VHH binders against q9vpf9. Designs and how they scored, part 13

Target 1, 373 residues: q9vpf9
Amino acid sequence: MSMSIDSNKLLLRKGDMKLDNYPTCAVEALTRLETLIASRNKQNMVMQIISEFIFLERTPKDGDVRKSQALPISQMNLFQEFQLIIALIEYFSRPGRDATRNAIFLSLFGSHLTPQRSKLLSRLISTAVSGSVAPLLSSAGTWMQQVGCKTPLSLEVAQNIVSDFISYSRKTPEQLKQLPMVGPHFAANFMVAVADLYLNEQRSPTLNPPPDALLDTITEWMMENPTLCQASQQPLVLPAGAIAMPFTTPLAGLLRWVVLAPLVSNRSAYSNLHLSLLRALQQLVSSGESTALPSQDLMQIVKSLQSYCARLAESKTDPQADAAYQKCMERFAQAVQIALSSNCITNQIQLLCLLESLPPHKLMKIVIEAHKK

## First folded at step 4 (VHH)

Design c2 (framework vhh_nb_b201)
Fold by ESMFold2-Fast, scan of step 4:
Structure c2 (fold): chain B 373 residues (1-373), chain A 122 residues (1-122)
Amino acid sequence: as target 1 above (373 residues)
Amino acid sequence: QVQLQESGGGLVQAGGSLRLSCAASGFTFSSYAMGWYRQAPGKEREFVATITSGGSTYYADSVKGRFTISRDNAKNTVYLQMNSLKPEDTAVYYCAASPSLEYLLWGEYDYWGQGTQVTVSS
């Protein structure tokens, strides 16, 4: 019988599923997707099954394709949403192939999420963190990289984790402290996202520091898990023929935090984070990782420091007498020295030009001179 | 009354040399970073070379070792010595001035010249 099943017979069997038996129909749909997802010719069928039997969305089979601008309307009540979260937790916890799980996760929560699927995704990931569901967190980490770690989709997921485990908690839950061990890829991509939300002039004209508990958590993660910034620790497991999106590390964003922190904060956690980042950067340089720290991210830090110095000039304060600026430059010079020693920085000449335009700092001057000749 | 005036462009055979000059007036030249950009037919403007107020020089990889930028603060003039010219160097060359290297490198300038045509024949 198995050898007699063709694509038309498999499609016909989809009609045996009943919406009145939820969440059984969602579980059956997930099982059928394991076979269909491998066949690129069945992508429309995969999307119809997901919409109709998993999210209970209203999808047209032969509907007006010109009304494709209208978002699907979900028929799920709150109890069915809870049932689906439990079913997805159970499904992704089953033994299976990483590539298949990641393909299914990407099909469920692609780059064009409806508001309902977005809320469900956030609840699903928070539940997975609470339950230490490693396979689901691995798929979520891959999803963040594929949609982009600094996109609105990833930022919303990151903000919901901060809200659920940091903002409303008076102490860090043990599950969050263990996240780098349970889901290192997700933890790393979460750090990329949250680093973009704080101490970043491109997101806000003011340098908003992260919540104390978040800073302490990330500092502890980096101190205990030095490999979180390594490219080799974040492989994408995708089905054959899929294109992996460019790999990013949290190194650049966290470096911006520690360099700019003296302008807004005196917390000692930044000093510990800085030391951890320098050690991580040195390990990346030693392994020959050419994508460890992009020049454009270093140039962004220079721009922030130039803006600060312009404000000092307005108040007629000498940058060389400003303790905050001196501390920023000391930390920045140490990181730049390690990065330039890698010989992997693109646009090195432009970066050196920009660094030289900053008000003089003893260590930075030594670093610049060492790499000009 | 700020002006940047380029001169020294023209037609030259491949392997030849040209020296471009940019005369500046109306601002405190010695305090400004000066640079050269070029725009070839059908292409976007690209960075060629810059010299800081302190005399430090930086070059695009495509011209490194062939072109030399220099300045004369007494004459308010910046120069571009172009050696071993190639047909690919054919472009309109623009002089630019900025109080900051960052503005100069990102195409945000206080002042631009009118440009001078350089044509390198095969």
Scores: ipSAE 0.000, ipTM 0.107, lowest interface PAE 22.8, mean pLDDT 79

Design c20 (framework vhh_nb_b201)
Fold by ESMFold2-Fast, scan of step 4:
Structure c20 (fold): chain B 373 residues (1-373), chain A 122 residues (1-122)
Amino acid sequence: as target 1 above (373 residues)
Amino acid sequence: QVQLQESGGGLVQAGGSLRLSCAASGFTFSSYAMGWYRQAPGKEREFVATITSGGSTYYADSVKGRFTISRDNAKNTVYLQMNSLKPEDTAVYYCAASPSLEWLFYGRYDYWGQGTQVTVSS
């Protein structure tokens, strides 16, 4: 979405001005929320009331309840949603502490995430991407990590970015090209989430490759920003007493992409992505990261390859003569070699046994033998 | 008694277009996923495109934006519209059918046609 500030201001002036003070009231409410968040007192109910005021929510009445849960109902019209998005962008663009911005973002979207708040969050993030609103994107990245990068909430954010910027493009969108520089934490967590949506049998019975523009975008990001995976490991800047969730990296998900890609695609971008992932893995391993490639994620890749080889047997094709399988195993063996050499795989024996169950591949056999002791 | 019969192949110059058809018989066509595969001289058979019983489509990256797969359940026919053809598209094109989309996508198939030759001259 390319909306200019001038166009936005003109639209606000043309609208029905019955609530012309709403943006000012929303900013004042955000300031009050900021003050309460800075306090160590248990004022959760007051903060919830303030957030409900910001989103113009009301308590559900009998006729409004569609399910057993009593979730707040938004009374916002389209014009008020637009006013709030502008107010939030301006608020988050103010000079201030990252911890404060992150806490406010988590307070607004981490709880009481109604369908209306979810829709507004999607529009807010897309607007921030288009406008390169770095502080807001940083808070969004922290929010994704806090709620979990592979949860339905984070996946919905990732799907929205794909829908708004990728789905209508044949190459890397200009709006996304600078994202690793503007919002590295958001870009890294977006990759964690989006990697889970494609080339993943757990999400789809068919291995659906990512759109060409998405693959090209992520490949360029990884090639041009060698430390981007480390951005997802940055400590969350949270208020005293908050419990941070464990950080994840996009390595495991993107490794699944490059290893399984030969089964469905001949795009050269996967080769470039693979090389960038090996470099990123080596860097994370060298920094002492013991969980760069979780064994459970690697075992999921083995399972997908086992399924493919079973289909080849039905077609009477020798896996060792199948070019796609050979390329899958070559890429997989290279990544496994780096991880095993650094003792960064839990349940190593179980993984090695599963790898041996796959049809033999020359490089993988060498890797397995080298680590059996 | 299952039969898949391809047609529409031929010789075409680079940049040209062809429409392939596959007429199916002997099974409940509307319940099956249908796909197109191709085999170039001296190379293995590769996936081109597939369409589910519900109409969802999937394409190999090499043909995305150039080829369009479609189906007509009333006529028990699947089509492959091939635009902006390149010499690299020269191959025998095969129609395939499977009750499981996953199996078809991974090159596992229940039924194959005899193939139709597509030759793209430079």
Scores: ipSAE 0.000, ipTM 0.079, lowest interface PAE 26.9, mean pLDDT 79

Design c21 (framework vhh_nb_b201)
Fold by ESMFold2-Fast, scan of step 4:
Structure c21 (fold): chain B 373 residues (1-373), chain A 122 residues (1-122)
Amino acid sequence: as target 1 above (373 residues)
Amino acid sequence: QVQLQESGGGLVQAGGSLRLSCAASGFTFSSYAMGWYRQAPGKEREFVATITSGGSTYYADSVKGRFTISRDNAKNTVYLQMNSLKPEDTAVYYCARSPSLEWLLYGRFDYWGQGTQVTVSS
């Protein structure tokens, strides 16, 4: 693999020097990024330093990739990848400002992540979970919110946590029991991502159904830490040029998942999760605080149920007689009753009209009629 | 007693079309979801397409818009219409049955055919 003499000669010489002193050059680069990120207009320099000194990436030659979507090529071997993970764990464990750590994390693993950086990110986060590295998990949680908890980037992180800690476990893994205390923002955003992962129609064909241990883990988290179901009320300090994502809540995502679950599964783990969500929602309402369950998310559940009923009607099946549909409506009516009792649901009249468009269900009819006034 | 038998594979030029068939026996075909997977030499078996008992279809991103899965319950047969074929579509194509709707949604299957070779030349 010979490099070109002109544009690649300088990169090769710099690359060789970096390889000789890796991971020292990566550690030095991370320290320098603290100052550069605070500067008014140095984003291009920050990205160049990250690519060159941290991830050891080279610019593709014209002959390597001739498309406009040419991505930098990582020159790291497996040992250097291991060294980088250790260096990042050590760096993010240092005392410092959360805003600076979050800005650096987003710069390292931004919204346009290469496959190589994506794999390193997943390994880094799993290592941080195992080691209870709170500052890194806090930055990872902020990163998930910034890039969007339902994006492929966040879903891949969620899938890797399930794979690494949950998939072969018969009960809640010990490493995850403390996660809501160590990294509450990460735990909350993980729940948003994992709920969408298992509802996403375009999910990976190698993805298995959610393990009982996953459902049990989330149930235990919600029972012990009901406030995890709320969106963070702390303002996010975003890096320059970052796009603010809409507020997301674990309660909205998890509720949609458990309400629709009877359409595909009769596992008791879903019923246990549902009850833990109702308990969390009831505690929020009882405290006099605004509900973490937005009307738009409730309306999306209605749309999902309408789609299911339309498919059943096409098959000449009576949706009202469908046991699965009845169970979905029972769970949904219970959640809607608690949410409406909060008086904090926006567009309540529109929501009630939309609920009335669903095939009749006795409990849901009672709930609707109680709140029409 | 479950048996799945693929046919319709062969050699085709890039840009061409092939239609694969899978004849099923030994179970109530209309009650099961059916799918197609493919495996190129030295690679893992990868998902291509699936169809539920109710007719809903799902496709891998790499084949979406080019391949169409369909079924004929009267003939106990599932089909894969492959259009705009590319050299990278070269693989052994396998027919599969899904044990449940939940497993189908996650691309999991319990019975497989013997496979049919598709070779796309350029």
Scores: ipSAE 0.000, ipTM 0.200, lowest interface PAE 12.7, mean pLDDT 78

Design c22 (framework vhh_nb_b201)
Fold by ESMFold2-Fast, scan of step 4:
Structure c22 (fold): chain B 373 residues (1-373), chain A 122 residues (1-122)
Amino acid sequence: as target 1 above (373 residues)
Amino acid sequence: QVQLQESGGGLVQAGGSLRLSCAASGFTFSSYAMGWYRQAPGKEREFVATIYSGGSTYYADSVKGRFTISRDNAKNTVYLQMNSLKPEDTAVYYCAASPSLEWLLYGRYDYWGQGTQVTVSS
């Protein structure tokens, strides 16, 4: 009763679907994936169709005792990769249900990509940004959420966008100005990824600092689209084997990045971004919209500052005399004031106790006293 | 319309005391942060003291322990008690007001008084 993988490959080939008829065989395979995903059956068959008919990946040869662990080898040339990108753009532009598109996108690009598929994914997303392909960007945004916005895959996608559109730009590129309107979920998840990328990698000597054009782009996005800060990152649809990622907001990630930025950078572009985030928070509160700023994200800022202050103590440096710490605490106090005044904190007592554990700062002391009974 | 009116300035000997007052009108005083700034001849305005709407106070290091800022919400007035005055304290003193949140976000005041002269002789 159950059809084997080899029998399904034979069935596809019997339907005039031939691997030498590229990219037609990829388009036909994508249509077959819709039916297989809808049936919630035969994950191995889905993966086989993707590998053989869409990415032209060969099965491992008989010579490895652990055949199931062998990586597939792609047979695609650069022209076929281009043909596939165009075919995928056309496929995802078709009218249909978001759940189906998202499931197909996750099946194609999963959580365990080969280097060739990863490079293809980056090219596909950059093409979708340039062409304002809203349905594809929506699926890409959901994919980033489902694989995790702070995972190496999502960070690579974010880094590629910076490389393709921002690194050589003096001003915010026109196609990126429209991104919050065309693909708000992707824009939101891109901001989460890039904040984590540069916050973590700025502590590494091998990563270049973020371009001013990147900070300016995000600043402009926040000033024009304050609701982008509230974008939900909860998984909407999880295929078998996908891991649900914990909830986080672009706002929380961006605030963590700009508050901690003085520890590694003194650039004015960070101050502009910081003020735009505070303004977005204020506007959302004033509009009566709910603002999601989880206490856990603010507590992570406290933990980072505690670690920094421990290192200052080792060098016998007074935190109250340290310019970097003073600037961090100034920005943090401003963000905490808005969060506490808007009642978006569920663990206020724990947060206040943690804030009190930090070396005293004049503005933060005022904020704590204002919200302490 | 917002109005801030300073008073209490004058000439005083080094080591003396003065109390400045700022009468406010045209806004909900109790929700505003009130501050004092000063400007010596040929210099930019410098921060002296702030009192937040909740009563918390913050001072410039140069005046800490000598000056005390306070407020009377019933009278819509902010005060600056200046003790142990030095010649270096000679300046025009300005009263400033901003919604407490606006002050916390931007570190700047929306409204300013006309100023009152304080002269400390040697």
Scores: ipSAE 0.000, ipTM 0.119, lowest interface PAE 19.5, mean pLDDT 77

Design c23 (framework vhh_nb_b201)
Fold by ESMFold2-Fast, scan of step 4:
Structure c23 (fold): chain B 373 residues (1-373), chain A 122 residues (1-122)
Amino acid sequence: as target 1 above (373 residues)
Amino acid sequence: QVQLQESGGGLVQAGGSLRLSCAASGFTFSSYAMGWYRQAPGKEREFVATITWGGSTYYADSVKGRFTISRDNAKNTVYLQMNSLKPEDTAVYYCAASPSLEWLLYGRYDYWGQGTQVTVSS
């Protein structure tokens, strides 16, 4: 099947959008985009024109931005932005195949995301969480996996969820508590993204702990939903020609939280989260071959501990006598033992050598010695 | 073979204290996680407390703040200090050992003691 859409007809209709028919025109444009995505003859230029029309975008003029680096500029007013959000929620809630919804979502919010589309995406996802719009959250989860859960795009979505549902609320909303049941794939990918924002020296010069309400929410999610970490491992429901991105789990990022937490916090929630992560890791690796804990993520934890031990050495404090360091190493050793026993750590020998460079810890030494080859 | 022998049980009045001991033999004690469970008549065994190879401790909510688990690797012994005892604490207390993290993940232990009776009078 060969399909095309008259670009001149779309450009003419774009002029009509300034009247009062924007929601109707937006839905019509989404339907045309769906038809093109379903065709064997994908015309990227035509799909781009349709998406620009949906967001009321115009080509930049010489005075707006430099032509060679120019991104489209959205002309939507606040009322039209609201109308588009409602239209998208209604559209994605229609009966249909997941592959089609995912393809449309990726076409609207893919790799060439403008600041205006990014802003609208964040508002759309927050509205979907608030309204428990499962089909849209499913497509959002797939989108996070496709663009990468730790990329600036996914991190911005995670930060907006934290802002809207954690920072502004004195009590965690019921909708957020139910998120693992309504949109498990999105919840899992949200945890990958949000884990990267806290207790991570790559993002901040200091180890900033997550807000108490966020930590408590994620801990409750993990305790009540033992298989939640596996949700991000579901096959992507995408049409032919879409590029499959490797899945990832929140285990590595959350493990960094529980291992490094004793350096900055004594909250009991970290102990509960640690137990939940050990259970999740064992269940995940028992299901078959898995790369649940990438060595590069574990090496980041080692580097943070090395930096801490260097500060202890400056103050002439023995790491063997430091309670915080001992607790970090015990939690780390327990997780490493489970993962090594199940062959779920990449570059095992390099990791063991790095762990040996840390000041000795009784349990970690036993783990290292048991796995030397 | 592996043996776990509990001691220190007995009759005590509500609000009193008892210290239970578990002497271990037949395995490398310092490499094992050690725990305490209890069983009242007509009930299933309930988790009380555990101490890992590295000394990290975990407690059931019902005993947190009242009971303290500790270990002495030189004596191959694990202890349970029981303070502010209640009639509801009346049970047979069992010592348990695991070389793995199965107890942490699924509450499973490889070796169990014979148990020691603790009776708290009202």
Scores: ipSAE 0.000, ipTM 0.102, lowest interface PAE 23.7, mean pLDDT 79

